# VHH binders against q9lxz3: the designs that were tried, part 44

Target 1, 367 residues: q9lxz3
Amino acid sequence: MVTRRRSKKKKKTKRKKQSSKEKEKYQTFINLPCDLLQLVISRLPLKDNIRASAVCKTWHEACVSLRVIHTSPWLIYFSKTDDSYELYDPSMQKNCNLHFPELSGFRVCYSKDGWLLMYNPNSYQLLFFNPFTRDCVPMPTLWMAYDQRMAFSCAPTSTSCLLFTVTSVTWNYITIKTYFANAKEWKTSVFKNRLQRNFNTFEQIVFSNGVFYCLTNTGCLALFDPSLNYWNVLPGRPPKRPGSNGCFMTEHQGEIFLIYMYRHMNPTVLKLDLTSFEWAERKTLGGLTIYASALSSESRAEQQKQSGIWNCLCLSVFHGFKRTCIYYKVDEESEVCFKWKKQNPYENIWIMPPLNLIDLPLFDHRI
Below, E stands for the ipSAE of ESMFold2; O stands for the ipSAE of OpenDDE; V2 stands for 0.75 times the mean of E and O plus 0.25 times the DockQ between their complexes.

## First folded at step 23 (VHH; framework vhh_7z1x_3)

Design q22 (at its last look DockQ between E and O 0.13; V2 from the best seeds 0.00; counts 0 for: pae E 12.0 > 2, grease 24.8 > 24.2, placed apart)
Fold by OpenDDE, look of step 23:
Structure q22 (fold): chain B 367 residues (1-367), chain A 122 residues (1-122)
Amino acid sequence: as target 1 above (367 residues)
Amino acid sequence: QVQLVETGGGLVQPGGSLRLSCTASGFTVSSNYMHWVRQAPGKGLEWLSGITGEGGTTSYADSVKGRFTISRDNAKNTLYLQMNSLQPDDTAVYFCARETGTFYIEYSFDYWGQGTQVTVSS
């Protein structure tokens, strides 16, 4: 009767050994050096990153670590033919296509704090749009010319959000319209026109420390203080070298910068002295990375990144059939200066991505 | 009537120098952005140099930087281009032009001279 007990023990040991070997086989993928794992994960599209994060704790940690705070602005391209949007991350050199049928007929006017200001010239509708969350904040209708510039002070989720535009420039008067968050109507202010006759188009608008700075096509800088309902034209003109083919104005921590682009030379960077109202040329960006677009520009104080994208001017370019970015180091002679061409201002704009990229609609696996 | 007249072109040997002049009428050179542009046979227009109005700030294309110098005489209402170390590739018709006062990216010139021929040949 003793002989039957031996056979059951062998089957348990084989199953345990098979389970241990299967565990060992699964352990071989888990034991990728962290550096290699990160390298592999870094090459995965976000969708695959999310999938990879479900594999194991180590992979999860690696995947999440790479989902890190894209502190760098993204470029959004607007299709001319359909309601498609292309997001480009210059840091990862990755593209993502988005569709927003709700924005049919709308054009971009401005971008700040992760929000787009969108305008429909046919319906005169104006709205804030977050392309990452698809949130929409409608505003009262505004009749405006297609080429008019607009700006807003901060995210529309803030009660302090203020929208600004110049709706009319005549020989005698300038008409400004402002919209405060949750207001029922536009506020209209009329000021005496102190601009010269050739100073009738605003090309760049930035908000800084409660004031809208407006640059004209002739280089005249005006300011509007909404709190004081005050309009003034600054006496200083930015030094412009011959051959300029465009400019960008940006704000960073209360400082105003103006970048002139040239066809045959490196860009020049000017900083506004708010005390003297004079422009001073800067030889360096002082550690700033400026992401410049025709309608709005973003600035970041970035430490030296491995990507090499720091202390530079970043611009969208179309190279052949590829949409990409070029980086100008202001302090170095760059052959890249010849690659930049003026683009349609409404075709692209820089936008701040959310801190959590998981919130991107593209990652909504529910579809 | 606004007019620009270029002079000073000619035949020069490689390594030689020429000074081009552009005399303006109908406007003041010192109050305008002025430029030199050239066109080589079978090639497009090439921007060479510019000078601002009141400030007199100068700029140069990389192709001519260090060799060419733009200047003006306000009393004569004349723009100049001093060309040194001329090379065969510098053979072209040279034009002076007035820039339109607009920030438009494209070199928008509203007035051009008739051009002067510069030939660099051994």
Scores: ipSAE 0.007, ipTM 0.266, lowest interface PAE 9.7, mean pLDDT 82
Fold by ESMFold2, look of step 23:
Formats: C-alpha cells, structure tokens, sequence
Structure q22 (fold): chain B 367 residues (1-367), chain A 122 residues (1-122)
C-alpha cells in the first residue's frame, strides 16, 4: 500500500482557521517597506502568495520576487499506457495529469533548466520539450543505444545550447557526438580510450563552467571540454559506491555534487574539488536543498517552506523494496520516507517550473 | 549461463539455527551485489540482507538484524545466510538474488534462485 504523507494538507486545514487574521495582516501591511513585506510574504504558501500578488504593485513585485527565489522543482512522469504525463508539485502535494499524444513513443534522455530532451527509439527522432509550456524544439535525428546518455548545456532557446553524447566505447577508442545550435549535422570526434577495461556506460553527466563531467559505472570521472575538443579521465580517486542504482550527480552554481544512496544505507554526499579533482565528503548541506533524479538534478538555496522541504536531499528512489520518495537531512542523519507513486520511482524526474505559474493552463488556481 | 541454487533449508525447532547456501554459476559473486529475500506463506517478498561486490559491506533488514549474518566464500563462488534464534515467523521460502547492473529497471534484481523452504515449528 502506497500512501502520500499529508503534511501539507494538514497545514492547509490549520491555515484555514487563521485566514481572517492573515487577510487583516495583508490589509495592514499594504504600505510596508519592501523588506518588511518580504518577511511577511516569505511565510506564505504558494496559493496565498499568488492571491497577495494582486493587491498592488509593491506587493506584486515582492510576491513575484519571493516566488522566483523559492519556487521548488516538480516531479514529472510519462505514462507507459497512454499519451499522458503527470506533474507533481511537492509544495502543494497535488498532481496534474496532462494529455500530449505527439510525444507517443518518446522517452526522456536528460533534464535541465525546465527542458526535457526526448528521444523516440523507433524513429530516431530527438526533440526538446518543455512540459509546462508544451513547446517543442526538434533536433536532427540520431541513433542511440538504450544505455546511451545524452546531455545538453542550457535551454534550447539559447544560441549556445550544445548537445553531447558518448556513442561508442571500445578497448581502443571512445567516440563522442556533439550538436551545436544551428549546425547542419552532428559533429563526431574520436579519442584514445583512457578508461579502465570493464567500463560499459556513463551513469551521470552534468555540464558546469563550459565542461561536461561524465561519471562511469565504475566510478571514474571523465571530462569533455567542447571549446578545446578535449577528452580526458580525471586522476583522482573514484568514490566507492555500493551500487549504481541510487547514484546521482548534480551541479549547483559551478559546484558538482555526487550523492550515493543504496537501499538501506545513509546517503553519502561528495563535492568535487575543482582544483585537485578529488571528491570530499560533506557532512552538511549548509542550507542547500538538492533534488536528485537519475537523468538530471535540480538544486536551490535554502528556503523555509510550509511544505517542510529545505536543507535536505529529495530523492525519488527504491528504499528497500518500497517505491518511495525520501527527504533526508544530512546533518541530522534522519529521513522521512513515503510512497508517492505506483510507478518506478527512478522514472520520476525533477524539473524546474517556469516563474509565471498563474498564466499556465496546467494549474488549478482554485486550490 | 547465469544460475543461482539455494540449499540448506529444512525443518528446525524454535530457537534453532540454519545456514543457507547459494551457489552461483555464470558470474562471480564477489563482483556483484548479492541479496537474501524471503516470502512467507500468503505474504509478499521481504528483503533480508545484502552484501556488496567490492569490499563486502553488509546490510540487514530490522527484522533480522543481530540474528542473521550474510557472508560469502569467493573461492567457492557461494553466498551464505547464517540464521540464528529462528522463530515460527521466520517460516518462508528463502531466495538469493543478484542485483541488476542497470539503473532504470523497475525491479532491482535480475536473477533469482529457485528458493529453499525453511520451516520453524515445534
């Protein structure tokens, strides 16, 4: 039996009793300086923030600013049985199911900056998809193996968007394909294979400071610099992993984190030292909240939320044999686990919603 | 050909001990994450214990911690489960399982043994 925790629902019902006093506070605060208004607004759930933003120009600016800073990532899941996808907003603990038949047969390759890179293994079609706006940006076709990962550097609306994949790893060589925006075709580059034997796939890829960092199934970290057309394996000790499932890699403001989570072990958080290329274990997140998924991850600075999601690792994983989503506080070595979905938790992907939630047809503004 | 064969099940009195063995062929136990799982009559699968492929790090479910010990013999390519202080609630079919190397499969285990019956009754 999979049940969702109802923490936000209980907070919503308790907040209903306080609604009259909060309405009075908004009326009293209409002429407050921005700093004081920001303090008041930072304690509101999203529903009340949206309502407050309609009061006046000063309130609107403050509400939108806090919304931008404090908007949490969402989970997305693509149905296996019909042409729909489901979005889950952790801050409201509410699902939204959407129909989009033009993505039939596509799977997700990578997510970043609110965009998904989608691939159809039958037609070899590749496209970017924004699940909130439903915009699509087609890319040239490419054949990909089922274990092959592909990543991109930034939103496809940028002229600097670069796609990257490793197409072949043999005992002698490694083949990389890249696609730069507005190019006519994929660029192929071949490099000497500097990886140990038994390497098979790249498990995680992140883009940071102009470089793709690639983690292998054996824990080796490789680097591809597209500006130099340069490939190499970094010399540091690879982190020891109990297994590849529950391994996540994420980037935040130029820093690279690796999270190991195996079913019944406490997560280990490592940070890459960009000078020595050694991994150092972190005993605290320092207020950072990290949302990790198998294909990509989102992160943000600490925000105090009514949902209780702050200063923790947010993971959609198997925990034991239960399909679960966990919230783990590294510095307290404590966790909260609940079953969120019936589907495979590794197929739920964190994605950042756009800043203007009110105008999207996907949201029910009544709740 | 990948194969897992469990042995060592049987009837035991409450408070007794059994050692289960799982002999692997077609792959190396020490290169894989290996697990013990059981299924009691009328219940679903319950994960019990696991051992990593590299350093041999072990883990246990709360229900068996302190009573069960997972181990392996690399020379014999065999996984073991030592079960002590057995109680009637431990009556089940016991399986050994290999953890998949593929991250995106809904099930984490790709190969299972046929299972061995353990019955604890007086």
Amino acid sequence: as target 1 above (367 residues)
Amino acid sequence: QVQLVETGGGLVQPGGSLRLSCTASGFTVSSNYMHWVRQAPGKGLEWLSGITGEGGTTSYADSVKGRFTISRDNAKNTLYLQMNSLQPDDTAVYFCARETGTFYIEYSFDYWGQGTQVTVSS
Scores: ipSAE 0.000, ipTM 0.239, lowest interface PAE 12.0, mean pLDDT 72
ESMFold2 (binder alone), look of step 23: mean pLDDT 81; pTM 0.821

Design q23 (at its last look DockQ between E and O 0.02; V2 from the best seeds 0.00; counts 0 for: pae O 13.5 > 2, placed apart)
Fold by ESMFold2, look of step 23:
Structure q23 (fold): chain B 367 residues (1-367), chain A 122 residues (1-122)
Amino acid sequence: as target 1 above (367 residues)
Amino acid sequence: QVQLVETGGGLVQPGGSLRLSCTASGFTFSSNYMQWVRQAPGKGLEWLSAITGEGGTTSYADSVKGRFTISRDNAKNTLYLQMNSLQPDDTAVYFCARETGTFYVEYSFDYWGQGTQVTVSS
């Protein structure tokens, strides 16, 4: 028995909106070879890519794969006075203001993979929020100190999702709490404090290759390996940067980067050598674009394009006399501000949109 | 223990030039960013310029950009400020500074020298 896979041409009763003629147009293209289909789709603007992705499963997969190449992180801002948030795509200069009353009283703790970890300091509630799908995933309550940081390893839809925080640092001990998303309770672990002095806060946390890397407010780097239940302080420290008024830490494909911000100087980018634990200044990003904001970072490798958003630090902070988001091109030592400004740039957070945009409420008036 | 000693100030006429020097001791000079600031009579401190530890990156205030040049010689533990096209408004005590601090607080200059007086005009 030998069979061939075939598509069927569809014909339906005519409608007022000519939907049958649009379906017939896409039906003609369904049987293109994959390489030709991808060539045609790659030349479409995003609007037409989204329309083409509704044709069939084969076109959907091709269109979505090409969107990733042309899609960049968005910026989100939560209003302090009502239950709204604003999403902004700086590459397309499009914004949307959305309302979600269930987040009243919550603040953002961490952002990764299109998800926000949200905390209510009055009720001690934790939840994950996806601002694009509006999905919420509640977590068990936990009391957090004002300056306590929390991070997670991956999307909460994964059984491997792990939440991590350092709850106290004393002269002798460090106390860590972790939570696997499907567990019944928080796990508490206590370790010897290997820091020579008591550090009050951890300012930056990233997850890379199964390990949380934690940077203190004094530049000391520590790690926590949850699979081994192991805590240690790494021997290297980044060079001190007097005049720095902030830093960001991010990860890309196992590499750890640190960005110093200054009041009166250009940003400095350092890369950690995971073999020697020495930090080295980078004078180029080698095509990498880093999107950094408080308590979160996103990164991607991008091919050079006409948009001018490649090989850049994209920062959502006050820099010198500007209160806005900036692009900084490290190898050109140049800065470009983009058009979206909010009252406090520390409240603007980079977040990656999902690959499939067609079913989101943000596009309910699309055509 | 940390010492910064500024020299090279003096009286110059408008349009003149001076080179200030700052000799550092008591810390690893090549690992520290260095800066120049000044204080004009009756005014607060004004930041002028900064340089990275290796000397490859410099930054300037708009008031001095194009006229002043910061540089360093790490073998001599010495920071320099070349000042050209000096005007009466440049009259001030000039300080070199090393900065230390935490990553998330507004940094202050925690060490500077006694300063060197620059006076432009009669």
Scores: ipSAE 0.000, ipTM 0.228, lowest interface PAE 11.8, mean pLDDT 72
Fold by OpenDDE, look of step 23:
Structure q23 (fold): chain B 367 residues (1-367), chain A 122 residues (1-122)
Amino acid sequence: as target 1 above (367 residues)
Amino acid sequence: QVQLVETGGGLVQPGGSLRLSCTASGFTFSSNYMQWVRQAPGKGLEWLSAITGEGGTTSYADSVKGRFTISRDNAKNTLYLQMNSLQPDDTAVYFCARETGTFYVEYSFDYWGQGTQVTVSS
């Protein structure tokens, strides 16, 4: 009677060991460290991200979090030959080609809040364009010179959106035109020209706290307050070193920064004191990442990334056949990158992607 | 509508010559002081030359003096810029500009064309 009990114990131990090994094999993929999971998910196309979100709660959360947080601006490259646009995400190092035949003949003037200001020099048409949704908001026609700069305050979907440009500079007067969202016509304001008499052109325009700041090629800073219909030229000049080959002006949370680029030295960063209206040189960007283009620049307060892509100046570059970005650390210890060259202002611009990548038709694999 | 159309730009070798033309419409050309300006890549506008309505007086920037000649044909509503001894530094988009105002003022403009590209390269 004693012999039957021994055989049952061996089968239970083998089943437990097999079940533990099978459980161990399945547990290895579910328990990815969050950082690794995010890294993997970050490399997935949206379609695969969506699929991945169905795997488990942890994956779902990770996938959704990555869908929402495009915190970094994208580059749009404008073709010279066709109506093609190339979107580049520097964070993912991914390119997407878009075609907008409706924008044939248009050039970019400005970018803010995910919108492009587009101008057709042949038809004098202006419109806001959202490259992510293909939405268009037309404006009254405006004759502009080729090098005329424009800026707008916020997305045209807002009733508070203001478009600003200088249409005429004479010896005695400056003519400013503004357009309010949904207005029927341009508002024209004429002011006495108090700029230096050296044929100043406006190169950089930013909007901050209700005011347009306009920087001339000679370093004069003017401000226009639309609410007050007030124009003033500030006495302060930014310190510029010889050999500058360009500049970028950007706004961040009410602060205005000016970056001078040089061929032979590292960029210099200036911050405007809004009380004294003087420019103060900064050693660093103070944790800001500035995505700079000739027509408009974006700034982000980014947390320290392992990639080291923070607290830097991001610039578009064309290397051979590849469009990419370079990062300048704007501190005294940074190496000078001599490879950067000023580009055609109309060839590229930074744009804010929508917060929800799912909203991007670009990822609709149905096309 | 005021229109200014620049033509005559192109590629030229160093030491070469070009003649730019600007055709004006939409205003009384002969009554307006006209100017040429240029913008080099990455630079602001640079004044080059001006001519009075009747063509009796001309002025030049030091950078182009002796090399460039401004003239006009009021019968054709056309402004000209003869450019000689061109140098690589002359590479720019060139614009004709109309002087504005009731008063004779120099170095002012309200209208200018789309420009014509001049490239000086070997």
Scores: ipSAE 0.000, ipTM 0.214, lowest interface PAE 13.5, mean pLDDT 81
ESMFold2 (binder alone), look of step 23: mean pLDDT 82; pTM 0.834

## First folded at step 24 (VHH; framework vhh_7z1x_3)

Design j1 (at its last look DockQ between E and O 0.23; V2 from the best seeds 0.00; counts 0 for: pae E 9.9 > 2, grease 25.3 > 24.2, placed apart)
Fold by ESMFold2, look of step 24:
Structure j1 (fold): chain B 367 residues (1-367), chain A 122 residues (1-122)
Amino acid sequence: as target 1 above (367 residues)
Amino acid sequence: QVQLVETGGGLVQPGGSLRLSCTASGFTFSSYYMNWVRQAPGKGLEWLSGITGEGGRTSYAKSVKGRFTISRDNAKNTLYLQMNSLQPDDTAVYFCARETGTWYTEYSFDYWGQGTQVTVSS
């Protein structure tokens, strides 16, 4: 029975370490007094959900579930003139302007999981920035062309974080660079170019199901699997849409969506069939709300109808002549325009705030 | 050699109707979204309506929704605007405009007709 004891010790040690971390998180929420729990629940956008959460035997799950369900993305905008950035929650019309001169000269490459990947084209510095905590995580330098796109797979606090970019596309070859957390240097991989043109640029990159999907300016979809060091061009193209004002690509639970924008028409939403790699138009999102910008993909699971934002696209774009629009309903010919300052909407980036938003110094009354 | 030629403008009494036509040449008409835009005297351009290349989707400015109908006949390379319940403030030069043919263009229309005058007066 000696071998069982070492097996139980190993299993017990692993479970104790993991359960201790999770117990500390749940103990914090469980220790919340009943009146404080009700106060947290009462801060939800709609009070009807509060009545359902007042059941004594369901308080723990109600607290956690309500935070997940009712958290919405914010917009971030970096000033062109004064080394500041602004965070805006359009669902609650809450605003915060923050000065951070250490990012002077940086631009945003990609946004995911509450983090921004920032690049300085003059110094070749690359870093992750969390605008809510103001944490910076430096990465090894890399030279990037102006039109080069870069993406990452998950938050830099994860040991699984992987940075990905296509550094060159020639007639015969595609060169890819990746950086895995804690590596000493960038890894370079070269593959045969199977794209139809040698002047392709990548307009959209998303990470889903362990791989990077890359959409070119000509509508080709390529896949890079970092675990297999494998690159290929997928069959199927989105339908040609002349007059489209641009596109966004986003991921939700392994499903990939492509959104065409038009100056004068409602957006078109396409969903990728992951077995045939053909695109199909969707008239509804099935209760899913998608928040899209050129440099990020954010989505939110189905949620109850609160503040009128459900089953729609949340885009910060022009619509028509000089109209700024944030919301579209996919299944109706309608729009909801929600202006956020007199700024170019294409320069706004969706970013998900942390779940423990209330206690952050950013939302202290002193700030 | 892209050309767009509008016809069908004229003088109409308030409450009347007109149908504008725009004949296209020099490009594959069915591949392009087409639009109607107007310019009232002394005013800027006002987008009115747009239609997809296959004609399956249409869109209208609030000022004309319910009164104007855009359509196209791809066999005749012709775009139409049926205008009903015309009022004096619909008086303008009406232009046919081709939406740009490049993917991810955020920009305006790339080709315009010369315009046709519509005047609503009793």
Scores: ipSAE 0.006, ipTM 0.341, lowest interface PAE 9.9, mean pLDDT 72
Fold by OpenDDE, look of step 24:
Structure j1 (fold): chain B 367 residues (1-367), chain A 122 residues (1-122)
Amino acid sequence: as target 1 above (367 residues)
Amino acid sequence: QVQLVETGGGLVQPGGSLRLSCTASGFTFSSYYMNWVRQAPGKGLEWLSGITGEGGRTSYAKSVKGRFTISRDNAKNTLYLQMNSLQPDDTAVYFCARETGTWYTEYSFDYWGQGTQVTVSS
């Protein structure tokens, strides 16, 4: 009778051991070795880096550590068909797509200090926009012609910010409008037209040391001092070099540079002598890199030892289906690698990223 | 009215030289970048050389570099192309062309001459 009881106990112990094995360690991406994580993150565009930083603490730390302090200007491409923007970082050779529905119908007018001046030709609205913070500062409405240029002196967050534009050029008179930060309306000033009578349009405007420098399509340079409400056309031969198919004007630490572009030869760089107000050709930029666009240009002092990029002109180019940039060396030995092509002035612009880019919610996580 | 008139074309033997001239009128000649272009029979337009308004800078296509020299006399409103070591492949109609300096024009050149025929043949 005794024999039957022993068999039942053995079955229970086997079931417990099987359940522990099926904890197949879902190797979640969370447990990636730090080196591999960094490698993956290093390949992410900034937008995706930011997204990745929201995954977990480890990812956040890795993402932040790999965020390069962007010290160079970024290129913004403006879509013609949609409200999409493409940011290009030349240092990392990375692109990021942004969407700003709030800028629907707007075109870019100018860029400085990390801000865009945007204009809507249908509503005549003007606003400052920071693409990094999405901050918007509206301005009083203004009708602008398609070829009318505008500039501003500094970030709109500064109380010293001044907007400048030439609204009319007639045979006898030039009309200037300025807007000072927190003003209620545009200030209008009228001056006698002293420009050469060859259908002058202003193509380049830069601000330096309290003065707006305005370059005409004929190469004439005019100065406007807002503090003095003074307008002057510089005497002498226009710096215009016949044969140029475009030009860029930029300011760096009080110095004014003019770059003439050619179809079949290297650019010519001129520096303005602020004493004589004469242009002198420069064979070197002294380590300066100029990021040039039709509406505005940025400049950066580069240390030769660190980036290998110095004494260069950087331009946006479209190669095939890819948007990128090209560097022209400004030296006597430089060969023309690419033919300069005219671009729509409103298609792209250089912008300085903020130093604290890492701390900014650059990208709406909802998109 | 803007006018460009090319002269100096003709028949030349291989290895020979020819000097083309382009006389400009109706505009401030010294304010414009000027170019030489050519069109060979059955071929497209080929850019050859360009010169800045003041004549301070010149550029050349690889095909003519070292053989052709562009120059200008602004006092005479005349553009020149000295062509040396001419080859049969240089047979074409040669045009003087004014370059437009505007950002908005799709055209590289706004005015052209009627052209002058250059024939290189033995």
Scores: ipSAE 0.017, ipTM 0.336, lowest interface PAE 6.2, mean pLDDT 82
ESMFold2 (binder alone), look of step 24: mean pLDDT 86; pTM 0.876

